# VH-VL binders against CheF taxis protein family member MJ1615, part 30

Target 1, 255 residues: CheF taxis protein family member MJ1615, of Methanocaldococcus jannaschii (q59010)
Amino acid sequence: MIDKSSEIARFSGKGILITPKTLEKPLLKWEKLEIILYKDKIVFEFVDKTIEVGVEDIEDVGAELPKKVIDIAKSTLEDITYHSSIIIKSKEFGNVMVGFAPETSIYGKAPIDNFLRKLFYILLNKKEVKILYNAGENSENTKWENGFLTFIKKRIKDGLVTKIEYRLVVEILDNEDSKIYDIFSNIKDVEIEEKDVDGEIEPVLKILQVKDGKDIISYLYTKDKKVRLFILRYMVILLDYKYIGILRYLQETVE
Key: E = the ipSAE of ESMFold2; O = the ipSAE of OpenDDE; V2 = 0.75 times the mean of E and O plus 0.25 times the DockQ between their complexes.

## First folded at step 9 (VH-VL; framework fv_acimtamig)

Design j7 (from g8 with heavy chain L107T; at its last look DockQ between E and O 0.63; V2 from the best seeds 0.63)
Fold by ESMFold2, look of step 9:
Structure j7 (fold): chain C 255 residues (1-255), chain A 123 residues (1-123), chain B 106 residues (1-106)
Amino acid sequence: as target 1 above (255 residues)
Amino acid sequence: QVQLVQSGAEVKKPGESLKVSCKASGYTFTSYYMHWVRQAPGQGLEWMGIINPSGGKTYYAQKFQGRVTMTRDTSTSTVYMELSSLRSEDTAVYYCARGYIEDTYGTYYFDYWGQGTLVTVSS
Amino acid sequence: SYVLTQPSSVSVAPGQTATISCGGHNIGTKSVHWYQQRPGQSPVLVIYEDSERPSGIPERFSGSNSGNTATLTISGTQAMDEADYYCQVWDSYTYVFGGGTKLTVL
């Protein structure tokens, strides 16, 4: 860990390194793990090994753990009531899954979610997209707007307490005017649809929002398949949006 | 009006146990964590552990593991902290302090404190 | 375990600005909270989440946090601000306090 002064986030807890090779080992176990996030890399520090990859080599977040890994926790009385995973492409180890869980469940999902918010910021912030905002079902003669994903600060009042929440939005590129589309709030449905994007048929996210009884239908395109995956993971994990179509798409895409 | 009222001062001998109570009022008792923090004479604050009053789950600082037990009684909105095998170094003011429960974001601070309970451990 | 370092004492003249530091490795990635403890009294939260003031805390109290140092700042310091001040973070499932700083107003 050469660049400690640039550390963005850290998760401390329990972890397990999962590959086809490690699943065959009799000594596979949940053990102490530190996950350290930097702007351009992520480091996994196990008891006896360290794995470092660039953030561009993160392939997935929150994929389901294999049953054997769950069974290992039960056999060793490890509490993994709340857990998650990160899949990386490592030069040293090939493609690997890192399962992780907090040291104690007393704080619920908060230790995981606090870390993952920082990770999704790195994975999604400033990523280029195209959007048809509030275009409705008849989007044939509307034009795609160029923009990028960004996070905005929200001060959320809960009683007398104020909290800072970072919310994913789409910002539109304009010389004189700045537009922010809050496309990831009040979502009632998400589908993957084939649509013409500047002359090419591409998969896009169709997002239905409902606010004050009014339907808002928008379409979001990103060229990068991993950015599309991370948007969906962000929605499922941090926004708790678990519509069956999203879950089925995620299962098919990652297996 | 949130209020945390602790039991009175105690004098103990080495090897005995102490048990301090903290009665909460003015809020929903099971919706907030309760913590115990102590302060030896002339010294700083030292966190001892946390209890979730809803289910009674606890987590203790390693220094006190095996000597501390935290419990609660939801019918009286009261949390208890018991420290066994007392030594002179355990002489301190013991505070209960309320912490927020947050499933979406961890807000890890103490917003209300009890008045403190002085426990003196002497031969 | 995670360590927070504070100066033992800070002295300021009335009306001047007091600054109290809280040092920790990469503390800028953590949420820092500050407590005031007057002699013989319980601690009182004066800053939370680096820079937020609870209701009833004077605007002259402010906080910042970046890199390896968090700072509590009291502008227009008054005699009533004479107290011990503690910084606090959460790290690895535990709550960690600094050693405390005695603010003296001369």
Scores: ipSAE 0.650, ipTM 0.839, lowest interface PAE 1.7, mean pLDDT 88
Fold by OpenDDE, look of step 9:
Structure j7 (fold): chain C 255 residues (1-255), chain A 123 residues (1-123), chain B 106 residues (1-106)
Amino acid sequence: as target 1 above (255 residues)
Amino acid sequence: QVQLVQSGAEVKKPGESLKVSCKASGYTFTSYYMHWVRQAPGQGLEWMGIINPSGGKTYYAQKFQGRVTMTRDTSTSTVYMELSSLRSEDTAVYYCARGYIEDTYGTYYFDYWGQGTLVTVSS
Amino acid sequence: SYVLTQPSSVSVAPGQTATISCGGHNIGTKSVHWYQQRPGQSPVLVIYEDSERPSGIPERFSGSNSGNTATLTISGTQAMDEADYYCQVWDSYTYVFGGGTKLTVL
């Protein structure tokens, strides 16, 4: 069991605290920021303040920064070519967005993605889901299977060294044999569709994959709306799956 | 096979500039970062800076800011490091080293090194 | 600035196990890499990401990292292992090396 007090990941760079109040300030500036991730909490250490919230108080990841913030950065020649954000519910500050960017753009978005990979692990690992795998259009006779999200390791040789890739998958529960559905690879399209889940109509993720030249449709349900959001954010940010439908949904969710 | 071949030894005077070259082969030159690391005689390794695969971005250690310039030529697969306003303390073996950086695993290390270039700064 | 601390020297008899430490604040949360530098030669990566061995590095080389100390272990030490060893981490967009440890095989 991972000690809750043990640091999991750290992002070092610059950041900006965004609230309705701060947006009205004439001199909103980026400042030094350390983001420390633990199993149960996330800490934002600014120069003059520290914000600590539970992981459960993370509301969104990777939301677009307000245009005003971008414009300010441009006007001050602040290099935020690569940036991201975390929206949190803080007891002290309420709902706030923390924008963050690397100290330098030399590594591109790698420092951000590296940190977010760990964050998504904390947010998504072992979350319970239901899945209709390869259900096609006629899923009336297919039963929802209970499972959970998990990350599997894949080793890839690259010259002298071996790279480790983590892939999000769905592992089925209560099987004699471990059954894994790889539904986040070779994605052709993702949509949100209403389906009957255990007698209730619920929004589910419809995932279209291409396997062996054939289209496979799977449905993924989670009771937690935030988990669904985080799955979508994961797809967009780390898998680089940018579908118009997903982007629209994400925009509507943040507004 | 990955190879990094550096230019030959140089003797410089205080106040002059040095420029060392590192020719890379055996891999996709434009896919990897390059670093420069120096080592004074009998001393440890000191990181100087990094240049990105495209050559459009550099980042230098604070100690060398204002004096060091790193460039790369894609057409010749060569990286250059120039250090100005040389001092006796700049006497060292200078290494180019290929940087292995990947955001999936979060790795930042040097997997291949040049043979080194000795630069002696003496009055 | 982040600082890595290594012993200046370590001695070992042939066939025995050599241990080289690298100390740093919360170094266990970082990825530690190790380089071997034989006299008159360039550094060679021998361990990366705490405990991984590059292709071509003997199995007698191993690494660990926890708490405030990373460790390079060489089992069955051979004469050819006599060299300077450097630990290295990435911190705040800077690459930091330890001071190096001279390993002598007696």
Scores: ipSAE 0.617, ipTM 0.842, lowest interface PAE 1.0, mean pLDDT 91
ESMFold2 (binder alone), look of step 9: mean pLDDT 93; pTM 0.947

Design j8 (at its last look DockQ between E and O 0.59; V2 from the best seeds 0.00; counts 0 for: pae E 3.0 > 2)
Fold by ESMFold2, look of step 9:
Structure j8 (fold): chain C 255 residues (1-255), chain A 124 residues (1-124), chain B 106 residues (1-106)
Amino acid sequence: as target 1 above (255 residues)
Amino acid sequence: QVQLVQSGAEVKKPGESLKVSCKASGYTFTSYYMHWVRQAPGQGLEWMGIINPSGGKTYYAQKFQGRVTMTRDTSTSTVYMELSSLRSEDTAVYYCARGYIEDSTYGLYYFDYWGQGTLVTVSS
Amino acid sequence: SYVLTQPSSVSVAPGQTATISCGGHNIGTKSVHWYQQRPGQSPVLVIYEDSERPSGIPERFSGSNSGNTATLTISGTQAMDEADYYCQVWDSYTYVFGGGTKLTVL
């Protein structure tokens, strides 16, 4: 079948291809990069090289760059004050990390974050989950609800205009009705805990929220551990939950 | 209320430089970008460049690279645009325009407030 | 460099609906903003983020964006709507305007 999908998002800037082999080369440098996101694939266009993988071959987003790669930017006078990374499995090149940064730092993180919002939408939207919402510490006999991840529109007024932001939530279908659990706002703590999920002991996210001065403890199960990683990365990168619970070990940059 | 007040009209000769000022009021000057956009008589809008008043970083459209310089004075909340080596084709109304909302993570990349414009005529 | 294409003019009778197009490669993946410039005046933002109206812009102004075309729609067009209209995007750190469309209300 001919790929009829349209481009969903594009990041233009500079990038660097990182493998154990490329890290050994003295001529490794940051170069022009276009990253093009489609519904089912992602394409990295370097000057003389193109890497294309299916979205299912994305392994991580926002992992910390090696110090050598940051030092290369300094030695070549490349401004990478704001940068990120994507780790992929490539048939041609094996496991690789692609570091990337905007052409200019004048816009801060915005060019990166605008692209990554689209990427996280692709990685997380409609993924199936199970949830124990507001179950407290003693959740042993609370029944898991089946749902899925979705994004809702959030409006933030600013003068004459309103900022439009999309926020990750969990949606549960109850017959023909649905309900929304806003589990990713007002987070005080995030940990991973082992729990019985329909007869099997599985790792789940334990999320502590504070709403109206009250602590709310919920548990979120994802079948795919990559989806769990992407949820954590989303919280760190786009929701700015950097130094709470386990999120302190998932920082995108060194302080 | 937000206002952008520009310096008055100028008449220049080819080869000279122009410098237009844009004084901002009614908001936190360093929390928004300032852009310069020009419009030749009877023509459309043409983006020239951007300055971040916090720190003074700039980025210029390729067409003007090497001829345009944008600066700011935070004590007077004023942005300046200087265009050198003028030609008759530089005859235009020059606008300053305010960009993106304060939170750069959610920048919207549009111009919400515009100055009144400064007509610069370049003729021999 | 990214190019936005607009018709040079659109003519509409009072009370009718005016439609102004803005063409661009994959423009549906970009945020499109629209400005109104009345004769002798500075531009004014009338639509941002494809379809959102700033406070004070009448409800008769609306926008859409999909595929390779964004559209500004003015329903119940009034004589005061006679102006030039520009679409604008951000692409690769550059702010790009369409060539402008003169709306004439006859």
Scores: ipSAE 0.516, ipTM 0.794, lowest interface PAE 3.0, mean pLDDT 88
Fold by OpenDDE, look of step 9:
Structure j8 (fold): chain C 255 residues (1-255), chain A 124 residues (1-124), chain B 106 residues (1-106)
Amino acid sequence: as target 1 above (255 residues)
Amino acid sequence: QVQLVQSGAEVKKPGESLKVSCKASGYTFTSYYMHWVRQAPGQGLEWMGIINPSGGKTYYAQKFQGRVTMTRDTSTSTVYMELSSLRSEDTAVYYCARGYIEDSTYGLYYFDYWGQGTLVTVSS
Amino acid sequence: SYVLTQPSSVSVAPGQTATISCGGHNIGTKSVHWYQQRPGQSPVLVIYEDSERPSGIPERFSGSNSGNTATLTISGTQAMDEADYYCQVWDSYTYVFGGGTKLTVL
């Protein structure tokens, strides 16, 4: 286990604190920002203020910035071509959005993605889920399996070097042998569907994959709405699965 | 095989400008960043700046801002570094180095291939 | 600015293990890379991502990184390993090198 006091990741760049109050200000300015991620907390260090919240108080990741903020940035020629956001519940400020962007756009979105990969690890790793794997149309005969989200290492050779990628998967519990479902690869479509989960109708992720030239449908359930949201955010941001259904759902959730 | 071949040694006077070239081959030129790193005689390595694969964006170390210009020509697979207002302290071997940026959990930024270096001597 | 600290020199007898340290504040949270530079030659990547070896680098080269210190280890040191070694990290959009360590094989 990672020591709670140990820094896991750091994002350096610029940021903006977005609250209803700050949005009413005529001049919203981006300022220097350091985001420091720990196992149990996240710290936003601005020039004149520091915001610290628990990981449990992270409400959203990757939500779109308000149009006003974008427009202001354009007007002031602030380069925020690549940006993201974290919504947090702060004791001092309430629900606030922290927009952040790299100091320079030379690396594209890489600095953001690299930080968010670690953030999603903290947010999603070992979270409990239920899964109907390869349920197809005959879901009546398939039982929900208990599992948890985990990240596995994939090595990809690129010339002289080997790239290491962590991929989100579902690991099944209570097996003598570790059973892993790779349900976040080769995705053809994702949508939200209501299904019976242990006698209750719940929204679940319906994931359509292509495996060996065949379509496979799996369902993923989590009792935590935030975890579901983070899974979707993970898929959109880091896996580039931008399906209309997901985007619509995310839009409705944030509004 | 990846190769970075730099231009030859130069002698310059204070106040002049230097321009070093780095021709790349053996890989997709437009897929990788390029860096310039210099090394004064008997000294360590010093990063100067970076140019992105398209050549449309650069970022320079603070020390060289205002004096350094990096460009690249896709048609010839060549990267250029120009340093103006030369001083004696600019005497160094200048290296081009291919940048490897990995969008992994670790955010890896390093140099996997280096040019042979170009000695530039600045003397009155 | 982020600073990496290396010893100026390390000496080892042939066949012995050489250890070169690279100190930096919370360097364990960063990816450390190592370069070998023989006299009159260009730097060569010998370790990347703390402990990974590029193709063509001998297995006697290894790396570790934790806390405030990264370490390059050369087991069974050979005469050809005599060189300057530099550690490097990325910090705040800057590429930072250590001061370099001269490894002498006695």
Scores: ipSAE 0.674, ipTM 0.860, lowest interface PAE 0.9, mean pLDDT 91
ESMFold2 (binder alone), look of step 9: mean pLDDT 92; pTM 0.943

## First folded at step 11 (VH-VL; framework fv_acimtamig)

Design k1 (from j4 with heavy chain T104E; at its last look DockQ between E and O 0.65; V2 from the best seeds 0.64)
Fold by OpenDDE, look of step 11:
Structure k1 (fold): chain C 255 residues (1-255), chain A 123 residues (1-123), chain B 106 residues (1-106)
Amino acid sequence: as target 1 above (255 residues)
Amino acid sequence: QVQLVQSGAEVKKPGESLKVSCKASGYTFTGYYMHWVRQAPGQGLEWMGIINPSGGKTYYAQKFQGRVTMTRDTSTSTVYMELSSLRSEDTAVYYCARGYIEDEYGLYYFDYWGQGTLVTVSS
Amino acid sequence: SYVLTQPSSVSVAPGQTATISCGGHNIGTKSVHWYQQRPGQSPVLVIYEDSERPSGIPERFSGSNSGNTATLTISGTQAMDEADYYCQVWESYTYVFGGGTKLTVL
């Protein structure tokens, strides 16, 4: 277990604080930024200011930057080819978006992805979910199972070295036995659908996978809307799934 | 088998420039980053800079900014490092090293090294 | 600037276990890599990602990393293991090496 006081991850690069007020400033610029992630909080260290918020105050990850911010970067010849954002609720500044980009683009988006991977771990790990696994046409008797999101470690040999990969999965605990559903691999389609969850109609993620040449449909429910959002963000950012349904949902959420 | 073969030893005078080459073979040249690391006599390893697989982007250690230039020729699978305005302190063995960068989890290390090139800077 | 600190030298008898430390602020949150450099030779990667061994590296080489210290351990040390060892991390777009440790096999 990671000590709450221990640094989990750090992103070094450049960033911009985005609020309605700052967007009106003509001298808004990208500046040096350090993002430090802890188990319970995230810290944004700018040149002349520091913003600290709890993990629970993270509202969104990977939202699109305003066009004006991008234009500013272009005008100042700041290379932000690769960038992302975190939206937070700050006590001091209110709802703000922090845009951030690597110091250099030489590594592509890797610095961002690496940091976000750890961030999503903090945001999603051990979150409770319900799942209908493989609820296709032949699964008329499939019931919602209680589980939680978790990350599993996979080792993959790559030449002389072994790569470590962490994959998001759903773990079900039943009678001291655990089973794992890998529902975030080989995804063909994702959409949001309303389904009956314990007597209430709720929006759930419908995930279509292809396994062994067959289509598998699973449904994933989470009570926390933010968790659902983060799952979708995770899928789009780190798994590079860009489905129309998801994108529409994400766009609506930001509006 | 991965091989990095560097150019031979050089003797330079202060104010001159050095250019070391590193020819790679035994792997997909355009798939890996390349680094230059130097080692002064009896001293430790010092990272100089990195060039990406395409050769289009470089990033140098602050100490060498303005003096170092790294280039890459895909047609010959060769990487070059040029250091200008040489000083006696630049006397070192210069290594090219293949960079292994994992896109996940921020893993950055050197898995293969050249044999090194001794450059002596003396008046 | 980020600094890695290694002991200048470590001595071990043949067959004994050698331990080389690498200190750095919150180094446990980083991936540490280790290189072996025999006299007159180029560095060789012996441990990557704190504890992983490249193919061809003997099992007697192991690594760990926690807190503020990473450790390279060589069990059953052999004469051929006499070399300089360097730890390395990535920090703020820079590749940082420790000062190196000379391992002597007595």
Scores: ipSAE 0.534, ipTM 0.813, lowest interface PAE 1.2, mean pLDDT 90
Fold by ESMFold2, look of step 11:
Structure k1 (fold): chain C 255 residues (1-255), chain A 123 residues (1-123), chain B 106 residues (1-106)
Amino acid sequence: as target 1 above (255 residues)
Amino acid sequence: QVQLVQSGAEVKKPGESLKVSCKASGYTFTGYYMHWVRQAPGQGLEWMGIINPSGGKTYYAQKFQGRVTMTRDTSTSTVYMELSSLRSEDTAVYYCARGYIEDEYGLYYFDYWGQGTLVTVSS
Amino acid sequence: SYVLTQPSSVSVAPGQTATISCGGHNIGTKSVHWYQQRPGQSPVLVIYEDSERPSGIPERFSGSNSGNTATLTISGTQAMDEADYYCQVWESYTYVFGGGTKLTVL
């Protein structure tokens, strides 16, 4: 009864299944892979096996591949100049990593990034957050606002070409005229800090922006630590924030 | 101002090869992809492959793998497409078409086209 | 292999609105581009990224894309709009065209 019209995104290319067991095997190799994203699940179709998990079982995106996996590509002359990974949780078999790369590097990283934009939409859209916007170092404004993550469309003109970008923002729940905080643009620094969130000490993102010549410090709380990780991955992978604060520990390899 | 000027019409026999040129002007040649698209008489458009002029890297539609070769000469801002082992079914107008090189979002369309080159494969 | 389906022809009276469909499985999740090819001429891009117009394309050309159907719409159709129209997507590293639609202005 599956309706293929429910498929949200698809990545076609090369992949490698990485578990402790597969790393011990002499036949570990990069092979054809299809990754199919649905609203509630993700499917990895390898040549002779299929792995399906709910989106709630995605643990990480863009984690660094093991060196041995990179070395296998070199020894077999597979072009993985651009690559990424997805870590999923299996109840029966533990955590597994799927490394993947496009069929050809001629299109650059766009094939990966286009797929990952759809994946991050599923992982982040409508996730509830609390925010202290422009609260400064000492958080003199101690009132947390309730909101959620959402994506807004932004048109970027580059000469005669319009590029369409969907950008992550925070929208406030308790306002008839929705208030939007664009806290993911112009970031100068990102750290994780412990802060009192409605009576409990919790880890939060401290985000320093520079807007109109002014430093703006905001704090973002996410109940689920995976959502916090996905926000950080989104900033590194798709917004190309590099050696800024804690993001320096999440960098993809470059040569 | 952007112009893609192709070589003239050709008549070929089955088993021969064709080679069409496409000279670009009015833009930075190595800053854009070049594609080849063909159109049989009275038929639709069929994509054949892509070349990045900056390094010469190529990718071909599976139908043409083993028969098509795309090259470029950056000193003359010219791309070439060769198709070997010709058959009567290869009779078509062959177009070069320009595409954006875009690493972040993928802009997968053709903004300028050459005038086309008719290649007739006679038996 | 991914297939785009277009009607072979569409006829419209001058001044009326023409609509040209492009069917494909989950095409609403893809970026759709449209080309106009007048008789004896090269294709010309008229819509990109579903609904964006290149410079020089009249505002009467518009596009939409959702579900399994993308649509090119020409408002106030003129005799000069008589041409073949092709939709196109990128899928699995390849460029896929629809079969083309001949628009006749009668």
Scores: ipSAE 0.736, ipTM 0.882, lowest interface PAE 1.3, mean pLDDT 89
ESMFold2 (binder alone), look of step 11: mean pLDDT 93; pTM 0.951

